# VHH binders against PH domain-containing protein DDB_G0287875, part 12

Target 1, 92 residues: PH domain-containing protein DDB_G0287875, of Dictyostelium discoideum (Social amoeba) (q1zxe2r132to223)
Amino acid sequence: SKGKSGWLLRKRPGRYDKLYSVSKADKYLRLYENEDTDNDPLYELSLENSIIELKQDLHLQLTLGNSERYIFTHESESEIVSWAQELQATMN
Short names: E, the ipSAE of ESMFold2; O, the ipSAE of ESMFold2 at other seeds; V2, 0.75 times the mean of E and O plus 0.25 times the DockQ between their complexes.

## First folded at step 8 (VHH; framework vhh_8k46_1)

Design x_YTK (from w_36G with S56Y I58T Y102K; at its last look DockQ between E and O 0.94; V2 from the best seeds 0.77)
Fold by ESMFold2, look of step 8:
Structure x_YTK (fold): chain B 92 residues (1-92), chain A 119 residues (1-119)
Amino acid sequence: as target 1 above (92 residues)
Amino acid sequence: AVQLQASGGGFVQPGGSLRLSCAASGFTFSSYEMGWFRQAPGKEREFVSTISSSGYDTDYADSVKGRFTISRDNSKNTVYLQMNSLRAEDTATYYCARWDYKGDAFDIWGQGTQVTVSS
């Protein structure tokens, strides 16, 4: 894994929230309100013991080791596929 | 069997407080976003609040913002609604529900608990 940064859409009831997402190949996914990563992330998600699933509707489902779940997508199919590959790579 | 059981309703005077609980069973509670809804007699069911699986993200109807607080305890499979500064217009049956992302809809509903705010 070489790391990856970019916007993702997080699915919530009735909406998508846009989050700036950062993987540094350190087994974490960090989610920011915007591209200003000098601030603390809104979420720092440990990928240890997580499950990453790209569903047929091109939603990426991240289930953490404590069973908490996050659901992401992107306007670009190739981008969400690339994110799934990055997160799977950083876990191993 | 998948079940949601709401409790904690009752009678309270305006300005009072109540705490609702919703106990979940039959599914992995910590993986699901949950919500509270309410329905007064003769009215449409209305959204009250939602909470993400981790508990970090919450949403509220404008009519309850600043007065109601949703929370969850994943170790107890329970979602809560703390209701402060209650008003007569808060009188309703309150329902908890589980959100399903696939349909973007709440697919499992509790039995409801009655909240009555009256002087």
Scores: ipSAE 0.709, ipTM 0.864, lowest interface PAE 1.0, mean pLDDT 93
Fold by ESMFold2 at other seeds, look of step 8:
Structure x_YTK (fold): chain B 92 residues (1-92), chain A 119 residues (1-119)
Amino acid sequence: as target 1 above (92 residues)
Amino acid sequence: AVQLQASGGGFVQPGGSLRLSCAASGFTFSSYEMGWFRQAPGKEREFVSTISSSGYDTDYADSVKGRFTISRDNSKNTVYLQMNSLRAEDTATYYCARWDYKGDAFDIWGQGTQVTVSS
């Protein structure tokens, strides 16, 4: 069905961690260490009651319902914009 | 206003343990990554540890790995540093700080708490 998968860069103090990201219709964003999604994800982030904000510096801020925050980006502007659109659509 | 209040420092013998606390107010604590730093007399301030907003991801300076544990309780707006197997070289003022992604820098700092490790 409608969804998206691909690499995202997660911002941490002093670095970016590359995570293979998968969004599906079940309103979760799953973050994997690599493309082998048969393994358990490192994170399963519920998008219910979340806020998605694409900032001017092309960093995507995901604030979960419990206020935990994740910061993502991508070297391609079109790709990070596409991710923002996908996640916003999934929450609707 | 935004504040960080560190506590739990003290005097301890080598090999002993201390637990530092840092209470946050004036911002949504659970949304921010936090860190601990320390500064000894005559030295520059140095990184000790960081923790992600969820508490799942942690990082440590090599000099403290295996001895120090950072943790957080988002329901209490508090970040902790459990310090075990303390050494004289750990003597310093310890500071907690809030990380801001936009500058990739710690933008809010608590007052220090003194840790003194001595016979």
Scores: ipSAE 0.713, ipTM 0.867, lowest interface PAE 1.0, mean pLDDT 93
ESMFold2 (binder alone), look of step 8: mean pLDDT 84; pTM 0.832

## First folded at step 9 (VHH; framework vhh_8k46_1)

Design y_15K (from x_36R with S30K; at its last look DockQ between E and O 0.97; V2 from the best seeds 0.74)
Fold by ESMFold2 at other seeds, look of step 9:
Structure y_15K (fold): chain B 92 residues (1-92), chain A 119 residues (1-119)
Amino acid sequence: as target 1 above (92 residues)
Amino acid sequence: AVQLQASGGGFVQPGGSLRLSCAASGFTFKSYEMGWFRQAPGKEREFVSTISSSGSDIDYADSVKGRFTISRDNSKNTVYLQMNSLRAEDTATYYCARWDYRGDAFDIWGQGTQVTVSS
């Protein structure tokens, strides 16, 4: 809806990768290596037909329309909740 | 039932190549990160490689970088390990496994396939 930018932690086996994340009204979540969004994103994830679930352990599970899955979190509970709300609103 | 079936092992001379396959069934394969591990008799199981659900993010143990290539074909529910420039130290049983983020652990394991590198 209004968009959101900020850092997210992407869960991988044995680690978290810090990615600068940008959501805009075009229904994409773009993940960048750093805050310089003039560079190409590392990932462009279409939110069309995706499922967004904030789990009890405060991990945000994003399942794309093609069933590929990404898992995010943040050190701040309020921030990951805000991301879940923003991504759900963007899909509407 | 959830199953992983690894295959493609065998006997090969140093410098040779093998391609391992791991066929998955009973779960949504393309939603899961997958990994390869190996274990020689009397040694601890060790990490070899992981691949993300899309196939775009890959990690290797330092000892296999440049020689091994992990890949996946989500239409065939299969993950692969291409092993080139094999060395005696690569001799082990190779296992494929499915990663579960809750617990940060590999929760489903294949039976393994034996790779033996010897003159």
Scores: ipSAE 0.668, ipTM 0.843, lowest interface PAE 1.1, mean pLDDT 93
Fold by ESMFold2, look of step 9:
Structure y_15K (fold): chain B 92 residues (1-92), chain A 119 residues (1-119)
Amino acid sequence: as target 1 above (92 residues)
Amino acid sequence: AVQLQASGGGFVQPGGSLRLSCAASGFTFKSYEMGWFRQAPGKEREFVSTISSSGSDIDYADSVKGRFTISRDNSKNTVYLQMNSLRAEDTATYYCARWDYRGDAFDIWGQGTQVTVSS
């Protein structure tokens, strides 16, 4: 796929954490504290054997191959839909 | 059936330690963020700690930071609370709970385990 970078909101109990998110052809989703991607990512998530579901409340549920789960959203509906499409394309 | 079974409570003197365990069954434990809460008699239930599905993200109430440690073992479907430097004010029933993002609430609760800190 072409890859994608941008901010996502990660849902945690009682809050959203803003993470700079990078998806590339290597089938990883990397999540950074800010746009300085020269630093190590806070999370490096393998998309291999993952399931991506865009829910009706516009939350994107990523279940990794090891069953760990991450919940994302965005203020823009078009942006979260675009992320769902990008991640789904990368898994295929 | 979805179930959480908390254990490890007991009587301990101030300054002592206890380790609580919460065994999960009936759901995919690895997929859920988990939490510990406590309730003393006559008081509202209060937040103690949360841990993300991977174990990499942890939050604590200010009153327990530096004394309590939450952890999880996904191979055993178990979440733990290591409680050090216990004080009388830590006396409470401790509950483990599963977080549900849809509603941003803890939807499944254990029965609780009693912790009593007294001289």
Scores: ipSAE 0.660, ipTM 0.842, lowest interface PAE 1.1, mean pLDDT 93
ESMFold2 (binder alone), look of step 9: mean pLDDT 85; pTM 0.840

Design y_16T (from x_36R with S31T; at its last look DockQ between E and O 0.96; V2 from the best seeds 0.64)
Fold by ESMFold2 at other seeds, look of step 9:
Structure y_16T (fold): chain B 92 residues (1-92), chain A 119 residues (1-119)
Amino acid sequence: as target 1 above (92 residues)
Amino acid sequence: AVQLQASGGGFVQPGGSLRLSCAASGFTFSTYEMGWFRQAPGKEREFVSTISSSGSDIDYADSVKGRFTISRDNSKNTVYLQMNSLRAEDTATYYCARWDYRGDAFDIWGQGTQVTVSS
């Protein structure tokens, strides 16, 4: 895993929340309010024992080791595919 | 069988409190966002609150914000609604529901529990 940063859309009832997402190949996905990553992330998700699934509707489903689930997407198909590959690599 | 069972309703005077519970069975509760809705006689069902799978993200209808608190305990497969400062207009049947992201809709509903707020 080389790390990756960029915007993702997180699906919630009736909306998407735009989050600046950072993977540093340390088995975490950190989600920020904006690109200012010097601030604390809004979410720090441990990818240990997680499952990632890229669905046909181009939603990336992340199920954490504690069974909590996060759903992401992106306007670009290639970008969400790249995110799926990055997260799988860091979990490996 | 996938089921949601709401309980804890009752009769209360204005200004009083009630705590609703919704017990889930037949699915992996901790992976689903959950919601509370209510329906007064002769009206359409309306949104009350939602809570994300982890409990970290919560939404409220404006009419209940500051008075109601949604919470969940994933180890007990239960979502709660603490209702404080109750008003007559809160009188309704309260339903819990499970959110399905694929349809962006609540796909499983409980039978509801009656809350009656009257002087």
Scores: ipSAE 0.513, ipTM 0.786, lowest interface PAE 1.6, mean pLDDT 92
Fold by ESMFold2, look of step 9:
Structure y_16T (fold): chain B 92 residues (1-92), chain A 119 residues (1-119)
Amino acid sequence: as target 1 above (92 residues)
Amino acid sequence: AVQLQASGGGFVQPGGSLRLSCAASGFTFSTYEMGWFRQAPGKEREFVSTISSSGSDIDYADSVKGRFTISRDNSKNTVYLQMNSLRAEDTATYYCARWDYRGDAFDIWGQGTQVTVSS
């Protein structure tokens, strides 16, 4: 994959958290509080042995190798589809 | 059978501590965000705390912030609630619950464990 960066919404009970998301060729998804990626990410998620599922409600479920799960979406259908494609491509 | 079983409740004096446990079975515990709720007689059930599937994100009700600590051990399929500096108003039945993102609601509930704080 060529990488991707942009905002994603992470679903939590009663809310969505807006996270600046960065995918690179190192098979990690890094999630930042804002676009200042010089700071440490809030999350560094290994995509090795993960499962990416884009659900009918346009929520993207990322299940990590240890079975922990993160749920993302975006207001733009094309953007969340693009993220699903990027994360799948990053996993090989 | 999907089950949540809370335990560790009891009688304690004001200022005391208790640790609640919630054992999960019948589902993939590590993929679900979990929560603790409580209900005193005659009151509506109220939110206490939530914890994300990884344990990295935690929310507390203002009334318990600084006194209660939620945690989880995915290898033991268990969620914990450490309750410190207990007060009379903490007296309630405490329930653990599993969050379902599709309805943005807690869909599976434990039986609960009684916590009584009195002098």
Scores: ipSAE 0.570, ipTM 0.803, lowest interface PAE 1.4, mean pLDDT 92
ESMFold2 (binder alone), look of step 9: mean pLDDT 84; pTM 0.832

Design y_23T (from x_36R with S53T; at its last look DockQ between E and O 0.95; V2 from the best seeds 0.74)
Fold by ESMFold2 at other seeds, look of step 9:
Parts: sequence; structure tokens; C-alpha cells
Structure y_23T (fold): chain B 92 residues (1-92), chain A 119 residues (1-119)
Amino acid sequence: as target 1 above (92 residues)
Amino acid sequence: AVQLQASGGGFVQPGGSLRLSCAASGFTFSSYEMGWFRQAPGKEREFVSTISTSGSDIDYADSVKGRFTISRDNSKNTVYLQMNSLRAEDTATYYCARWDYRGDAFDIWGQGTQVTVSS
């Protein structure tokens, strides 16, 4: 609803990649190498027609409209819950 | 049924090239990261490469960097391994596999395709 930015851990085979994540009202989740968002993002993920699921292991699954899937988490339970709420609100 | 079918193996001389294909069925291919592994007789299965769902994030084992290229075509439910500058040490059965984040493990495996590099 109000936007959110902060670090997320992206799950890859055998590792987590730390990405600075920014959600705004334009229905995109942008992922940056660091907090300097004046640079181009590494990834721009369209939330249009996406599905967001917070799983019991506190991994957030983002399935895009083209079925591509991204898996995120955070060391803080409250933070990943907050991200799930923010992304769901942005889609609505 | 969930299946992976690897193909494209064969016999090549050192320095030659092969392109492996892995056709997926029974699941939403574009939602899964994929990998290639290989196993020579008497050795443990070893990691070769992984590719993210979009194809934008790729990892290689050090032994194949610069020689092998992984790619995918989500419209054809297929992952590929282009193998160049082949060496005798690349001789193995090559397997494709689907990654499952829940266990951080590859949960579905193909039957493999044989690659033999011999002078």
C-alpha cells in the first residue's frame, strides 16, 4: 500500500543471495545489488497477475504472470510477514 | 507423470562439441530452477550447472566454466547444455534435474544421456 524497501534473501540452489528490494505503487518489485537505488535494478519483477504465498517455513513464493517463480525469505519473521503483506497490498 | 528426458549424448573426439537437451513433462516447467549433473563410473554424481526460472541466473562448476553453456526454452519445456572443447575428463552420464526449494535439493531426475570423449 505505502511502499516498502529493505533487504531480502533470495533462495537459490545451495545459497541465499542478499538483494535490496523495493516495492512501489507501480506494481513492480525491483531487486538491487545494494541500497543505491539510483543505479539500475538487477531485476524488475512485474506483480501484475502474480501470486504471492507465504509458506510455513517463512519463505515467500512469488509466481509471476508468466509462471516464473522467485523465492524470498528474511532472518526476521516479522519482516518477511511484512513483505508478504506489502506485496499483496500492492497487487490489489 | 512428472518426467525429465535427457538426450543428445554421443561419442566425440577431444575438442569436439555436443548439445544436450532435457524435455520436461507433468509439471509447470517455467516455475522451476533446473540443473545438470554428471556421473562417471565409480564416481559420485557431481554438479555441472544450474539455471534460474527466467534463465537470468546461472551457476557452473569450475571445471566447466567457459566451455559449457546452460540455457532453457520455457515455451518448449526444455533445458539445454551446450558442451564445447570437450575433454576425456568430461566422459560421464549427464543427468538433468529439477530443483525444489523446500529441501534445497533436486527432487526429480532424468534417466541420463551418455557422453563419451575419446581419442
Scores: ipSAE 0.691, ipTM 0.855, lowest interface PAE 1.1, mean pLDDT 93
Fold by ESMFold2, look of step 9:
Structure y_23T (fold): chain B 92 residues (1-92), chain A 119 residues (1-119)
Amino acid sequence: as target 1 above (92 residues)
Amino acid sequence: AVQLQASGGGFVQPGGSLRLSCAASGFTFSSYEMGWFRQAPGKEREFVSTISTSGSDIDYADSVKGRFTISRDNSKNTVYLQMNSLRAEDTATYYCARWDYRGDAFDIWGQGTQVTVSS
């Protein structure tokens, strides 16, 4: 894993929320309201014991060890594939 | 079997409070976003509130903001709706529902619990 930063779309009922997403290859995915990562993240998601699945509709399904689930996508197909690869590499 | 069971409804006077509960079984509750909806007689079911899997992201209909609070307890497989400052217009059957991202739709529904706000 080499780390990755960028915007992801998080699927919520009736909408997508745009979150600035950061992987530092430390088994965490941090999600920020904007690019100012000096602020605390909105979410600090431990990837330990998580399951990452890139679905056929190009939604990335992240299920954490506590069973909480997050659904992401991106306007660029290559970008969401790259995120799937990064998160898989980071967690194991 | 996948089930949602809502409870806690009743009769209250305007300005009163009620707390609704919705117990989930047959699926991994913590993996799903949940919502509350309501339906008055002769009206279509309307959105009340949603809550993300962790409980950190919440939406409310404008008509209930500041009066209703949604919450969840993943260890008890339960979602709640605290209803304060109740008004006659809040009279309805309240339903909890599970959200399915693939259809962007609520796919599993509880049987509902009646809330009646009247003198």
Scores: ipSAE 0.650, ipTM 0.833, lowest interface PAE 1.2, mean pLDDT 93
ESMFold2 (binder alone), look of step 9: mean pLDDT 84; pTM 0.830

Design y_26R (from x_36R with S56R; at its last look DockQ between E and O 0.95; V2 from the best seeds 0.80)
Fold by ESMFold2, look of step 9:
Structure y_26R (fold): chain B 92 residues (1-92), chain A 119 residues (1-119)
Amino acid sequence: as target 1 above (92 residues)
Amino acid sequence: AVQLQASGGGFVQPGGSLRLSCAASGFTFSSYEMGWFRQAPGKEREFVSTISSSGRDIDYADSVKGRFTISRDNSKNTVYLQMNSLRAEDTATYYCARWDYRGDAFDIWGQGTQVTVSS
């Protein structure tokens, strides 16, 4: 895993929230309000013991070790596939 | 079997408070976003509040914002609705529901608990 950063859409009831997402290959996914990553992230998600599933509708389902779940997608199919690969790689 | 059981409704005077509970069983509660809805007789069911699986992301209908507080305890498979400063317009059957992202819809519903706000 080399890390990855970019925008992701997080699915919530009735909407998608656009979050600037950062993986530094340190077993965390950090979600920011914008590209200014000097600020604290809105979410810092530990990927240890997590499950990454790319669903048929190209939504990426992240289930954390404590069973909390986050649903992501992207307008680009290749981009969401790349995110699934990155998150799976950082967990290995 | 997937089940939601709402409780805690009752009669209360205007300005009073009630706390609703919704116990979940038959699914991994901590993985699901949950919601509260309400329906008065002759009216369409309306959105009250939602809470994300972690409890960190919360939405309220404008009509209840500042008066109602949604919370959850994942260790008890329970979502709550604390209702303060109750008004006659809050009289309704209150339902809890589980959200399913695929249809962007609430797919499992509790039976509801009656809340009546009257002098």
Scores: ipSAE 0.782, ipTM 0.889, lowest interface PAE 0.8, mean pLDDT 94
Fold by ESMFold2 at other seeds, look of step 9:
Formats: sequence, structure tokens, C-alpha cells
Structure y_26R (fold): chain B 92 residues (1-92), chain A 119 residues (1-119)
Amino acid sequence: as target 1 above (92 residues)
Amino acid sequence: AVQLQASGGGFVQPGGSLRLSCAASGFTFSSYEMGWFRQAPGKEREFVSTISSSGRDIDYADSVKGRFTISRDNSKNTVYLQMNSLRAEDTATYYCARWDYRGDAFDIWGQGTQVTVSS
């Protein structure tokens, strides 16, 4: 994995939150309020022992090792597929 | 069986406080976003608050902001609602519920606990 960065939509009750998402192939997914990644991320998610599933509705389900779960999507089908591939690659 | 059991309701004077608890069983609690709702007699059920699986993302209805605090303890499979500065308008049955992202809906509901705010 060479890493990936870009916007993702995080599903919450009644809405999607737009988060700038960064994978550096270090087994973390970092979620930022905006593209200024020199600031601290809102979330730094350890992918250690996580499960990444691209569902049939093109929502990417990330279940962390502590069972906490995050649901992501993107308006572009190719983009969410690329994110699923990136996160799976960084875990391996 | 998948169950949610809300408790901690009671009778309280205006300005008082109550803490509600909702104990979950039969599913992986820490994977699910949870919510509190309420329904007064003759009214539609209304949203109160939601909390993400990690506990870090929280939403409140405008009517309760600054007075109610949602929290969770994933080690105890429990979500809480701390209710301060209670008003007569807060009188309702309070329900906890589990959110399912498919359909963007709450799919499992507790039986509720009665909160009555009256002089």
C-alpha cells in the first residue's frame, strides 16, 4: 500500500459527515475536520485486528479490534472501492 | 435474545435531576450507535440524543441541549442519560434504541422508563 488521502462520508443517524481521511500504510486511519493534516486528527483509528467490509450498498464498514464501528461511503463507487482496497492493503 | 432495558425514571420536582440507564444484551453493544427518545401521552415519539459506538460523537435535540448528557460504558454494555434542570415539559416515557445504518433507523427498542416532572 502507498497510502491514500481524500474525503469520505461517515454515516451517522440522519446524516453523513464529511471527513478528510488519511491512510499512510502504518495501520492507522486518521480522520480530519479538513485538509490541514498538520493539525491533530479528530480520530486516529488503529486498524490492528480490525475488519474491513465493503457492503453491497457500497458502504465500507470498519470494525476495530475493540469492536467500535465506523461506516463510510463516497458518492463515487470507484472511490469507495479504492478506499476498501487501501485499508485492506495497509492491514496486510 | 436481543434486549434493551431502560431504568432510573421516577418522580422529580422542576429543576431536579435524574440519571437513566439502558442495559443491552444479546448483541455486540460496542459496535452500535445508541439513542434516547421520549414520548409523552398523545404526542409523537421525539428524538432526544444519540451517541456513536466509541462515545466520541454525540447529538442532542435542541430542547435538551445544555441540560442532558448522554454517555456510554462499553465495558458494562450500558448507555446513560443524565437529565438536569428538569422541566414539566420533560415528562415522558424515555426509550433507548439501537441504530442500524441500513435504512438509517433505530431497529431495537427498550420498554422505556417513566419520567414525571411535577410540583
Scores: ipSAE 0.755, ipTM 0.878, lowest interface PAE 0.8, mean pLDDT 93
ESMFold2 (binder alone), look of step 9: mean pLDDT 85; pTM 0.846
ESMFold2, look of step 10: ipSAE 0.759; ipTM 0.878
ESMFold2 (binder alone), look of step 10: mean pLDDT 85; pTM 0.842
ESMFold2 at other seeds, look of step 10: ipSAE 0.731; ipTM 0.868

Design y_26Y (from x_36R with S56Y; at its last look DockQ between E and O 1.00; V2 from the best seeds 0.79)
Fold by ESMFold2, look of step 9:
Structure y_26Y (fold): chain B 92 residues (1-92), chain A 119 residues (1-119)
Amino acid sequence: as target 1 above (92 residues)
Amino acid sequence: AVQLQASGGGFVQPGGSLRLSCAASGFTFSSYEMGWFRQAPGKEREFVSTISSSGYDIDYADSVKGRFTISRDNSKNTVYLQMNSLRAEDTATYYCARWDYRGDAFDIWGQGTQVTVSS
């Protein structure tokens, strides 16, 4: 995979949090407060042994190897589909 | 069956502390965000706190910030509520609940544990 960066919406009870998301070939999804990726990410999510599911409601469900789960979406259907493809490609 | 069992309630004087536990069974606990709610007699159920599946993301109601601490231990399928500096208005039945993103709602509820703060 060639990597992907961009904003994602992370679903939490009663809200969405906007996070700048970066996927690289190292099998991590890093989530930043903003586009300044030289700072430490808020979240470093290992994709090793993860399950990535794009649900019909266009929410991307990421279940990590330790069973922790994160739910993402985007205003653009094509963008969330692209993220699902990117993350699955990074796992392979 | 999917179950949540809250425990640890009791009687305590104002200014005292209690630690609530909520044991989960019948589902993959580590995949779900969890919450604590409370309901006093004659009042509506109110939000207390939520915690993400990893334990990293936490929210509190303004009325409990700085006094209550939510935590979880995914290896024990348990969510906790440490309640410090208790006040009479904290008297309620406390419930733990599991969040489901699809309805943006808490879909599974425990039986609750009574907390009574009285001099």
Scores: ipSAE 0.739, ipTM 0.876, lowest interface PAE 0.9, mean pLDDT 93
Fold by ESMFold2 at other seeds, look of step 9:
Structure y_26Y (fold): chain B 92 residues (1-92), chain A 119 residues (1-119)
Amino acid sequence: as target 1 above (92 residues)
Amino acid sequence: AVQLQASGGGFVQPGGSLRLSCAASGFTFSSYEMGWFRQAPGKEREFVSTISSSGYDIDYADSVKGRFTISRDNSKNTVYLQMNSLRAEDTATYYCARWDYRGDAFDIWGQGTQVTVSS
């Protein structure tokens, strides 16, 4: 795929953390503190052997190959759907 | 069956240390954020700490910051709580629990392990 960048909300107990998210053809999802991607990402998530599930409550469930799980959403339904499509395409 | 079993409690002097363990079975442990809670007799259960599935993201209650350390070993299906510089106020039954994002609540609880800090 061509990649995608944008804000995502990551669900944690009792809160959402806002992370600037970048997906590229190298099959990593990188999560940044802010839009300044010249800084190191907070996380680099390998999409190798991952599972992407967009749930009915519009939460995107990313389960990595090592079974670690991240749960994301967005204020815009179209945006979270677009992220699900991007991440699925990146793995194919 | 989904199960959490906390252990490692005991009696300790003020200033001492204990390490709690919570063994998980019956679910994919590596996929879940986990937490520790505590309850003293006659008091409400209170939050102690949480740890994300990867172990990278950690929260502590203000009362334990700098003294307690949560960790996990996903290969052993176990979450830990290292408790240092213990105080009498830390006396409680300590529970581990599994977080469920859909209800934003801890849905599975262990039986708990008693920690008693006394001279």
Scores: ipSAE 0.711, ipTM 0.863, lowest interface PAE 1.0, mean pLDDT 93
ESMFold2 (binder alone), look of step 9: mean pLDDT 85; pTM 0.841

Design y_ctrl (from x_36R with D57S W99S Y101S; at its last look DockQ between E and O 0.62; V2 from the best seeds 0.00; counts 0 for: pae O 8.6 > 2)
Fold by ESMFold2, look of step 9:
Structure y_ctrl (fold): chain B 92 residues (1-92), chain A 119 residues (1-119)
Amino acid sequence: as target 1 above (92 residues)
Amino acid sequence: AVQLQASGGGFVQPGGSLRLSCAASGFTFSSYEMGWFRQAPGKEREFVSTISSSGSSIDYADSVKGRFTISRDNSKNTVYLQMNSLRAEDTATYYCARSDSRGDAFDIWGQGTQVTVSS
C-alpha cells in the first residue's frame, strides 16, 4: 500500500462523526479530530487480525482483532472503495 | 435466548445519585457495543450513552455529559450507568440495549428500570 489520508464519516447511533483518517501502511488506521496530524489521534486502530468488509450499502466495516467494530462511509462512492482497497493493502 | 435485565432504579431527590445495572445473557457480551436509552411518559425514547465492546470508546448525550458515567464488566456480562447530580428532567424509564450487526442501530432491548427524581 502507498498510504492514504482523508476525511471519513464514522457511523454512530443517530449521527456521523467526521474524522480525518490516516493510513501510513504500518498496519494502523489513525483517526484525528482535524487535519492537524501533529496532535495525538483520537483513535489509533491496529489492523492486525482485523476484518475489512465493504457492504452493499457502501459502508466500510472494520472489525478489529479485539472485536470492536468501526463503520465508515463517505459522500463519494469511489472514495470509500479506495479506502477499502488501502486498508486491505496495508494488511497484506 | 438473548436477554438484557436492567435494575437499580428508584426515587431520589435532585442532586442525588443512582447506579443502574444491565445483566446480559444468551450472547457473547464482550463482542457487542451496549447502550443506555431513556423514555419519559409521552416522549420519544432518547439516546443516553454507548460503550464499545472493549470499553475503549464511549459516547454521551449532551444532556448527561459530566453527570453520567457508562462502564462495563465483561467478566460479569454487565453494563452500568452511574448517574450523579440527578435532575427532575432525568426522570424516565431507562433501557439498556445491544447494537445490531451493522452497528447503526440497537436490536435487543431490556425491560426498563424506573428512575424518578423529585423534590
Scores: ipSAE 0.012, ipTM 0.267, lowest interface PAE 8.3, mean pLDDT 86
Fold by ESMFold2 at other seeds, look of step 9:
Structure y_ctrl (fold): chain B 92 residues (1-92), chain A 119 residues (1-119)
Amino acid sequence: as target 1 above (92 residues)
Amino acid sequence: AVQLQASGGGFVQPGGSLRLSCAASGFTFSSYEMGWFRQAPGKEREFVSTISSSGSSIDYADSVKGRFTISRDNSKNTVYLQMNSLRAEDTATYYCARSDSRGDAFDIWGQGTQVTVSS
């Protein structure tokens, strides 16, 4: 995989959080408050032993090896599909 | 039966502190994300805080950041909410909740504990 960065909406109970998301094809997904990636990420998610599912409603569900679940979406279908492909590729 | 029992509410002056506890039973507590929500009379229930099953990922509503701290003790099947610097607008019934298996909603709710902040 070649890596990817961009804004995603993270679904939480009762809200969505807008996070700047970065994959460097190193089996991590890093989620930032804004585009200034020189700061520490809000979350650094290990993708080892994770499960990635793109649902019919175009929500991308990431279940980490520790059972934590993260759900993402984007207003663009092609963008969320591209993220699913990137995360799948970096995992394997 | 699955149960969530919240406690620790009460009356407190502005600027005061309270610690809420939520004791869980009837399920594998350590496998679930837990959350705190609140509802004031005449308002919709609002998100306060969540904590992942391991405690590694924590979120807060902007209105409580820096004042509230969520924690959990998986050996005691309990999630906590430490509330500092309380304000009148924090007055609400506070509910603890367990996530569903999809992680996009909370499916089990406690009966809540009342927090009233008034001078």
Scores: ipSAE 0.012, ipTM 0.252, lowest interface PAE 8.6, mean pLDDT 86
ESMFold2 (binder alone), look of step 9: mean pLDDT 82; pTM 0.810

